# VH-VL binders against E3 SUMO-protein ligase nse2 (nse2): the designs that were tried, part 21

Target 1, 250 residues: E3 SUMO-protein ligase nse2 (nse2), of Schizosaccharomyces pombe (q4pir3)
Amino acid sequence: MSEAQLKTSLEALSQNLLPGNQNHCSFDFQLKEIDDSIKQVIKCALVAAEIKNNECLDMLDSGIRELLDAKQRLLLMQQSVDTLANKTSENISDFENKSLLDIYTQIFKELIQEYEEKSDYGKYGTQGEYIEFKKTIWHEQNTDGSDFPSMKTFFNVMNTEEQEADEVMVYSATFDNRCPLTLQPIVHPILSTACNHFYEKDAILSLLNPTCVCPVVGCEARLQRSLLKEDEILERRLRRAQEISNLKEA
Below, E stands for the ipSAE of ESMFold2; O stands for the ipSAE of OpenDDE; V2 stands for 0.75 times the mean of E and O plus 0.25 times the DockQ between their complexes.

## First folded at step 13 (VH-VL; framework fv_ontamalimab)

Design j3 (from i3 with heavy chain Y103R; at its last look DockQ between E and O 0.19; V2 from the best seeds 0.00; counts 0 for: pae E 3.1 > 2, placed apart)
Fold by ESMFold2, look of step 13:
Structure j3 (fold): chain C 250 residues (1-250), chain A 119 residues (1-119), chain B 112 residues (1-112)
Amino acid sequence: as target 1 above (250 residues)
Amino acid sequence: QVQLVQSGAEVKKPGASVKVSCKASGYTFDDYGIHWVRQAPGQGLEWMGWIDPYNGKTNYAQKVQGRVTMTADTSTSTAYMDLRSLRSDDTAVYYCAREGYRRYGMDVWGQGTTVTVSS
Amino acid sequence: DIVMTQTPLSLSVTPGQPASISCKSSQSLLHSDGKTYLYWYLQKPGQPPQLLIYEVSNRDSGVPDRFSGSGSGTDFTLKISRVEAEDVGIYYCMQDIQLPWTFGQGTKVEIK
C-alpha cells in the first residue's frame, strides 16, 4: 500500500468519525438519564430537609456528586471522540504507526486527569445543579430569610485563587438570582433543560421564535418551548424571600 | 396517548376564509409549540407558521403573512389556523404538528384537514 | 430560504433490496450548538408525515434499524437496507435551523 493509498483510506475513516455520522458515538440518552436523576435527588433533598433527616441528606449529597462525576466523564468521552475525528481528518501523518484506540485513550486520559485533579469545590461547588441542591436544602432549613452563604463555606475554601476565579467567572442566574435577559431578580423562574440556565419565564418565552439561542454569554444551546421547564420549588423560595424582604423594608 | 385531532374537510369559494381546529390530548398543551404545514395536491410539504400556546406568540411564513391568524385556547387545548382571502392555490391538506420534545422538529401530527378552494 | 434538494424523486425497488435517497441543502445545517438539524419524514399513502430520523442519524422510537441516516454539512443520505412493503410512501428531508423551515421535494418509493 502506497502513502497515497494510505492517506485516502485514513481520510475515509476520519469522515466516519465526524459528528452526525451514523457511526458517531453519542451519549445523549445517558446524559439525559443522569440529568433526570439529579433532578430527582434535588426533589428528595427538599423532603429530607423538611423532615430533618440528615443521614438521607448526606447520602443525597454523595449521590449528586457521583452523578456529576459520571456526567463529566461522559462529556469528556464525547469530547475525546470529537477531538480524534478532527485529528484524523486534518493530519493523517500523525497516525501512520498508531492505533486509533491508543490515540483516543491518550486524549481522554489527559482530559480526565485534569478533571480529577480539581478540588471538590472545583468539581461540584461551581456547578449549577449542585448549587441548586445546597440552596434547596438551605432554604428549607433557614426560613428566617438568612442569605444563602458562599458555596465555599461548604468546602472550607477561603482566600485562595479559586475564590477570586469563582467571584470573577460566575455569571449565572442561579448564583445572583437575576435573569440574564432582564438583569432583574427572577420572579417566575424557568429552566432550560438543554443548558441548565434559568430565566424569567416571560422574558425567555418572548425571545422564542420558535427557537432561540440561550442568552447566557458563551452558551450556544438552542432552546425551544418544550425544553423550558418551570421550577416550582425555586419560585416558592424566591417568593418567600421577596415577602420577607418586603416586610423588613415596610 | 399524545394525539392531535383536526376538524373536518372544508370546501370554500375564492375570497372566503377557513378556520381549522387542532385539538390536543395526552400532554400539557401550553408546554409545546404548534406548527402548521400544508400540502397542495400532488405537491410537497410547506411550513406555514408556528404558535406558542402559552402566550399566543406567532411566526408566519412570508407567503401567507397578512392572511393567516394562528390562535390557541389553552382551556380547551385547541389550536386554530384561520386563513383569509382564500384563492385557488390555497387548496391543500393542512396539518398541525407538535414541536418535538428534545428531538426538535415535529413529532406528532394531526390527521390533516382538506381545504378545497373552487368557484 | 434554505433549499432542500432530493434525488431521486422516484425510486422503484425490488423487495428485500436496498434503497438510497440523497438530500442536499443549499446551506450548512450545523448549528452553533454542535448539532446538525436534518430530519427525515415518511408519508405513507393516505397518512400524515411521520418522523423517521432526527439530527441526521437518530431513529425515532419504533423505527426499524433497516433505516439509517448519514451525512454532514450539506450532503445527507437515507438508506433502507432491505425495503419492505410497509416502507412504500414519500420520503422528505427537512431542516429547522433557519426560518422558514423547508422540506425537500420528496422521493416516492415503490415496490417493483
Scores: ipSAE 0.390, ipTM 0.779, lowest interface PAE 3.1, mean pLDDT 82
Fold by OpenDDE, look of step 13:
Structure j3 (fold): chain C 250 residues (1-250), chain A 119 residues (1-119), chain B 112 residues (1-112)
Amino acid sequence: as target 1 above (250 residues)
Amino acid sequence: QVQLVQSGAEVKKPGASVKVSCKASGYTFDDYGIHWVRQAPGQGLEWMGWIDPYNGKTNYAQKVQGRVTMTADTSTSTAYMDLRSLRSDDTAVYYCAREGYRRYGMDVWGQGTTVTVSS
Amino acid sequence: DIVMTQTPLSLSVTPGQPASISCKSSQSLLHSDGKTYLYWYLQKPGQPPQLLIYEVSNRDSGVPDRFSGSGSGTDFTLKISRVEAEDVGIYYCMQDIQLPWTFGQGTKVEIK
């Protein structure tokens, strides 16, 4: 992606950040749009990081946070509706003097307040999308094969017991560019979302029938085609690792 | 748009063979498995097997083992299910379905192909 | 083969009311990796099945929040908090922990 393409993408993203025009859409539709926008932000982040455009990175960071906030707001709105529905179904008499809208508003207010009171780490640091965003940037900026640090480091979180979300793909602390099956450097990586191990694509796919156990020693994760995905970021990392290795041998 | 489009309805006699096609579009064909599931009239779903278009590896349900061959043509992004020695109890709607990485399970389905086996 | 048993086989629900479908497996669907490989599908009239829930409780993309899955081991439940007209169809549970993949009998959900 060229710098020009990045600019175009950023402009497109800025248009999508305006919540106002989609109020008539279903929650599901809005959520989908937000998710798509988030994905686009991550893609742009890769390019911005590559060209070392810090201004763009800052904009993208702000953008993804706004998108995540918007997403959360929608989810809380949905939750508020559900809560209202449940309460109304349980005891209608309790609400005889209140409008449903008033009750909804109160429920939502409480929920959104709770969210707003969260730290930035609480809001974003445990979100898989944001983690992916940060990882994308980090790996592009750190080509020495260093591991991605804890998300807490990005939020100045000291001594908090908060844990990263389980759904976050975490690369192994020891980055080995060799396939556990072939024992050769990986040329075409594929990542297991089940256990975050990665393999040579041909090798691991040859084991699926239609499932297999992760070949990494000690891992008991069950693999399926649906759990395996190609990761461009991972591929880049592996290439870099190979380059570094070659330089060391030279 | 990701979609699977299947071939049209088939009417066959007992003992004949039928080949159903499933054309994929909107995604990288060889990155996802293709499953075949059938549904007899008024009955539930029955898993038949799957194929990995990437390497052509297959696994069939025992019930159809020996009579079914699943293939995939990556050049046309089309999966095929060939069922031989057809019986009356093979009368069903046959579905192809994708096993994708973003959505676990069979996340995209073809529209179905009705196969009728009658004397 | 793992036998999947759904109850009830038919359910008539008033719009806005909740619905619950049970699925029992003949053996545990819990894998050593800690995941439980149970899925829910909805087949609307005249349509192919569509994925609703994967791994017991995870909604597929675009699936409304009114759908929820729960359970463990051999006992699973799909709940619809408030049934809508668009929810009419046959619901299937499925396991893929062991070959062959097997489906429940299906539960037909209708609107009263």
Scores: ipSAE 0.136, ipTM 0.585, lowest interface PAE 2.5, mean pLDDT 84
ESMFold2 (binder alone), look of step 13: mean pLDDT 94; pTM 0.952

Design j4 (from i3 with heavy chain Y103S, light chain H31Y; at its last look DockQ between E and O 0.01; V2 from the best seeds 0.00; counts 0 for: pae E 7.2 > 2, placed apart)
Fold by ESMFold2, look of step 13:
Structure j4 (fold): chain C 250 residues (1-250), chain A 119 residues (1-119), chain B 112 residues (1-112)
Amino acid sequence: as target 1 above (250 residues)
Amino acid sequence: QVQLVQSGAEVKKPGASVKVSCKASGYTFDDYGIHWVRQAPGQGLEWMGWIDPYNGKTNYAQKVQGRVTMTADTSTSTAYMDLRSLRSDDTAVYYCAREGYRSYGMDVWGQGTTVTVSS
Amino acid sequence: DIVMTQTPLSLSVTPGQPASISCKSSQSLLYSDGKTYLYWYLQKPGQPPQLLIYEVSNRDSGVPDRFSGSGSGTDFTLKISRVEAEDVGIYYCMQDIQLPWTFGQGTKVEIK
């Protein structure tokens, strides 16, 4: 193989590593399976909270933390691939005599070490899925209208300026059970992952077009169908709460 | 592999209608919007409209409003564009395109369907 | 409608030389989320358009680094640092912040 052929082959390999390429190997299937598993864990947590099975709740908590760790590991693996692809795409000649696997491994080791150095609060307490897990359990166990507490109450963390800011962001993502479009209690909740607001499913989907924004005052997040996710656990709980309320009124 | 495969070329007379299909594979069909874009011979690209396959909601470009119907069948992962009352200036290649993942614009396009309108 | 104006409409480039394409929008493409939604597409002969650049400057997967996008507000530029034979085709800019979504007229890039 000539040097010109080698350079051409390295350029082709580098381009296949970049994200968005149809030949690009991705972890999308594994990430989807983890997300589905997290949803199942949250569904189980609702049931375990209803029957007050604290051992099951502890197992589910450990399980969702493991799923989030696995998710982050896959994202860091993908980020390492993307970083390697960008480096080789920019300066292919710098890599002609180097093991790409060794370079990838070093990139990944640095990224995973950064993650492993995070506190449990930093790893899980700021993650939307874990927040929803704790909210689901808390709301089932605390039906007296008490506000969902700070996420840091589930972790033993020092009160710092950065952690206070994280706590405030977590509370701003708490559930408001009225839809900002209908002004009625939400029956079929759907979440925008761009801004963490909930809506009545049919209402927001009726508003949706290629250029629309979140209808919450002060929010400027884009709305797209691919950014909306249903929340089956919340839907079930809201339906039960409405049924109980209807029986009391009758 | 994400792919959009369109139906074959059509030759029509003025006043007729055409229905172009766009079959999706490699992703969850009803999680992404589908756009339709056309290109007259030797001309640029013209956006025609959009459909949300989940609930059938559509937005159409004003130029084709009243003559176009976009539909989707989630059981077959197929979007359709039906253009009625064809005129000779509807001669174009018609593309379907997926609404982009993470706001990538229109990130995956079909191969195009040539529609020729002539007497 | 937002009018997208490309210049030039045609470019003949010696292989290995740079090329630059300008795109001007009739109004700012800054969206309410603080991002600017300007895209570049390449339509190679006999093919559908392919995404090159999203959000002004981000290359899509598989796009070589000889392509770079820049600009803000209403003025945008696509640069090809060294044009290759495979870069031949028609380049379009596009906006998606306002319906209807609109494209520039296209810039045909050819090899001399």
Scores: ipSAE 0.035, ipTM 0.504, lowest interface PAE 7.2, mean pLDDT 80
Fold by OpenDDE, look of step 13:
Structure j4 (fold): chain C 250 residues (1-250), chain A 119 residues (1-119), chain B 112 residues (1-112)
Amino acid sequence: as target 1 above (250 residues)
Amino acid sequence: QVQLVQSGAEVKKPGASVKVSCKASGYTFDDYGIHWVRQAPGQGLEWMGWIDPYNGKTNYAQKVQGRVTMTADTSTSTAYMDLRSLRSDDTAVYYCAREGYRSYGMDVWGQGTTVTVSS
Amino acid sequence: DIVMTQTPLSLSVTPGQPASISCKSSQSLLYSDGKTYLYWYLQKPGQPPQLLIYEVSNRDSGVPDRFSGSGSGTDFTLKISRVEAEDVGIYYCMQDIQLPWTFGQGTKVEIK
């Protein structure tokens, strides 16, 4: 293969990695679709849990795992392309034994093998989306204020030294449903995507001029309207938390 | 000339650690992964794991997982295999071998490093 | 783990005669890319292993044409058309389709 051909091939491979590419075949587009699907699964799980449809929950569990696998595969493909690009950028003339495709395939093979060798806990138990999925279901099924258990419990992982990624926001049963601004229970939550804190919608919006610092003590995140999103799931969680609190006081 | 040159023989006591080096020359170091394969006396070959010097990514065989650390220094084109908590059954010749994206299989091997674990 | 089984474990051959070594894998070594990830290595006495065959039937650089590999799926064969003295050693098949990489037990080839 000529140098020119190699370059062309490499460019073709990298094209799908271009930022902002909305082409159906682009990695970015595919990732977006997967993410959207995952979100939809979580929403469906909430409903399924509410109506106590365990069969549906099982299906959704399978579904989200598949989506996560697909997402991971796609990410590894991206990584493979990047690796290939980096490897070929310096000296493309030395690729005498393998085509770019062969090299790509080899890189990808190694990466995917590593992933496939992970335990289910390793694949899913530490994934934020999956955790969210499980939490969503748990909170709907457990209205007694019980704490969300360790993710390990869902995978029967008793002895695996696999350290829970510290990032598992242990939603302690003491889910503070109070707005850091109003100090009152949140009725209409809005979530900051910058810091994952949530507030009473009207309260935080009133502070934006046009930006503000997150009012949570210790948080230095700069908030703006575009970084704030409403979350129906969060709203339901907060509502339930309030209900539980009221029951405890009664 | 493409070659991998390993460190010399080691004699260790049980519980000790050993670090074997593998110096690469004659090729771009970070274009090839480095595998480690060991061979106990009179036994076959056992894959231990590998490292990609480009990004430092590693994968270890389960048998040595937790006891082995593979590293690569791109500045010196040297790969290292550190094996801890040595046991008698770790007695073996340890080989490094390269695997490249531009080649097939482990096409270049080090000369081997004999590690003897004895009381 | 994929188990690689070689047969025979030892072979004594008269110089100039052919030799054949079998390697069986516990699962298919055919990958989704259509390639089969089976390798043959030779370890000569006192030396490190050296690559002979990659992907079932491809000779590595410098490997004489008297060496040939064949097979598919789970059954593979290495053949030496005319064994020479320099061919003495232990032959290993290896798979890398799945982690961990695994080798056969080795086949010792000797000259009669």
Scores: ipSAE 0.032, ipTM 0.622, lowest interface PAE 3.3, mean pLDDT 85
ESMFold2 (binder alone), look of step 13: mean pLDDT 93; pTM 0.943

Design j5 (from i3 with light chain S32R L99Y; at its last look DockQ between E and O 0.08; V2 from the best seeds 0.00; counts 0 for: pae O 7.8 > 2, placed apart)
Fold by ESMFold2, look of step 13:
Structure j5 (fold): chain C 250 residues (1-250), chain A 119 residues (1-119), chain B 112 residues (1-112)
Amino acid sequence: as target 1 above (250 residues)
Amino acid sequence: QVQLVQSGAEVKKPGASVKVSCKASGYTFDDYGIHWVRQAPGQGLEWMGWIDPYNGKTNYAQKVQGRVTMTADTSTSTAYMDLRSLRSDDTAVYYCAREGYRYYGMDVWGQGTTVTVSS
Amino acid sequence: DIVMTQTPLSLSVTPGQPASISCKSSQSLLHRDGKTYLYWYLQKPGQPPQLLIYEVSNRDSGVPDRFSGSGSGTDFTLKISRVEAEDVGIYYCMQDIQYPWTFGQGTKVEIK
């Protein structure tokens, strides 16, 4: 193959890897299947908790963790393809003599290794789907109105003796709790799974008609109702963080 | 498992109203928008509007604006489409459809409800 | 309103042979997020429509790989690499980038 023929072929391949065209690699079907399976696991967990079948609950816990691992792997594969496509479309000549498969493999290896080195809490305890799973079980098992505990209690994570205070401070210190639409502290948080941004629930829902563009500066994601997910645990933590902040200002 | 089941066929006179129901099962009803689409005999598909079951917000096609009301009852997981001042050209099969999971469009459709408007 | 024009309106195909359906929109279906919001639906005889393709080229769950979508901007194509008896029905393209959401007029696919 001549350099001219190779350059032409690389340009065609780079174009085919761009997001939004026919040949763009997409795992949306597989991600949908995983999300549906997670929802079924949560539904089964409600039943298992209702009949007090702890063996089934342990199996469902293991199952949802495996599903989340699979989901993360697919997302990192997709990210690796998108990264490769962007690099080849920006600087096609830099890739004329390089194996695209080797470059992709290196990108993916670095991303997946970072994930695999996370603790179980880091992998699962911070994920909304896993939190929903534990909340569903908790609410069925604790009809006396007890508050849902910190997710760290489910992983025996070593922490300071002020674990609840630290979690509240971590949320307040590392999370911008102001809504990009209202510019006010978020009271009822809702998460966009399309772009991982949070909003005041009623504000973003009022913007949908039936879709909208994410209001975060620089974000172009298109939102719809089914991509927005409530987080009651975060809502309670934001309320506690606001109460603590009010006390410090007094 | 995810399913939309619609009410049965209706025969109406011009000027009457019809209310079609769409009962959802197998998913969290108020997390997904519901669309209504109709198909006149031997014709293509016509989008009529959308409702957010969570807060009742609607968006109606201009052709039916003022004659249609879409509602949802989250306690029964049921969406409704009420079409008033019926005309003979409202004779159609009416479908409800759920917005797509993690993608736009409509992914699950009801079986359809035949509405016949005749003298 | 965005007008969606399908060609042909009717198509007779020998079993096992390819079929191709064109859909043209009166304006671009490209969203500012870089995605193009063009869908294909199949309505089999006596059934409600079912989603085949979303975002130009992505097959919905359970859709055979003999179905493929392509195109950009205003010009789109649905291809069936080898038509089977179960593929008989009316195919619609749809856009949801502008209200009202609109469908093409439909392409009836029959087996010869």
Scores: ipSAE 0.127, ipTM 0.631, lowest interface PAE 5.7, mean pLDDT 81
Fold by OpenDDE, look of step 13:
Structure j5 (fold): chain C 250 residues (1-250), chain A 119 residues (1-119), chain B 112 residues (1-112)
Amino acid sequence: as target 1 above (250 residues)
Amino acid sequence: QVQLVQSGAEVKKPGASVKVSCKASGYTFDDYGIHWVRQAPGQGLEWMGWIDPYNGKTNYAQKVQGRVTMTADTSTSTAYMDLRSLRSDDTAVYYCAREGYRYYGMDVWGQGTTVTVSS
Amino acid sequence: DIVMTQTPLSLSVTPGQPASISCKSSQSLLHRDGKTYLYWYLQKPGQPPQLLIYEVSNRDSGVPDRFSGSGSGTDFTLKISRVEAEDVGIYYCMQDIQYPWTFGQGTKVEIK
């Protein structure tokens, strides 16, 4: 294979992975679809947990793991292409007698094997999406103010030095459902992405001119409209907490 | 389908007032803010202000402060922009756009309302 | 007010070729929370603006991956890897870190 042919082949490979006339074939499109599906699974898990449907929860658990595997596979494919491109750019002559597909396949095989050799904890226990998934379920099932346990607990992992990734915004089980401003139970929550505190929507928005300091004692975060986000999961949790509280008082 | 539908074109004299409507559909109206952005002929985009339909809170650009009133009717899912004391330099296409609390940026726009101020 | 300055103001591109638009802000758009509040909009001829990119580099739903945003602090770039006929229009950067929200002057992208 000539150098020119190799370049052409590489470009063709790259183009097939990029959005062209068929956007549905792009890595980005596929990743987006997976992410959307993961979000949906988490949402469903919340509902399933609420109604104590363990069978459904198990299915969702399997589903999210599969999605995460698929996502990882795509990422490794992309990485393989990048690696191939880098290698060919450095010395094309070394690959003149080799098939680009063979090289790609070898790179990818090595990467995917490495992933497959990971423990379940290694695959999922440190993934933000999976952590969010587990926390969502756990918080729904544990309304007594208990702390979310280590992710290792879910995987029967003994004393590994692996740190849990708290990359996703998950709320503590021991949260005050009262707004720091109104001192009343929150009806319509809004979350600060700056400090992860949440407030009654109307109350916090009334303070913005155009910014304000977080009203939580000790917090110095500066809030603005763009930093405030509504969270359906949070809203649902707060609502449930209120319902439970009302039942206890009745 | 999520959409914002604005009222029709307006021709006004200097000193008059104009009220543009923006009807929202396909989503929960009070979960999103409504921004107003205008564009003079051949010019760029200018942010005018916004309203939160949930509580009626508004923030206006200084340039239109005192002359603009933004309102929202949750019962009809309609936002309004009232601009008073119209000037020739108020001639523009006026857009409404939604901004979500969960989604960033102005992701849905109305089709625009042309307001012409001429003597 | 934060001033947003775009360069160039006009760009003529051959189909299939890349395009790059710069946007500079008069002050940093980086917030203490680590996020940068810069957006890109495209206004196609005769249409309202549409969101392309939020927070510097995130594509909105339905936006092709040939669009990419990058930058930090006060310097930002929108890139189109392969310009298509449908990409013709005026591109605007915008900040929302403080009121009033402000737009760049716009960059007109045309096809040669």
Scores: ipSAE 0.014, ipTM 0.486, lowest interface PAE 7.8, mean pLDDT 83
ESMFold2 (binder alone), look of step 13: mean pLDDT 93; pTM 0.950

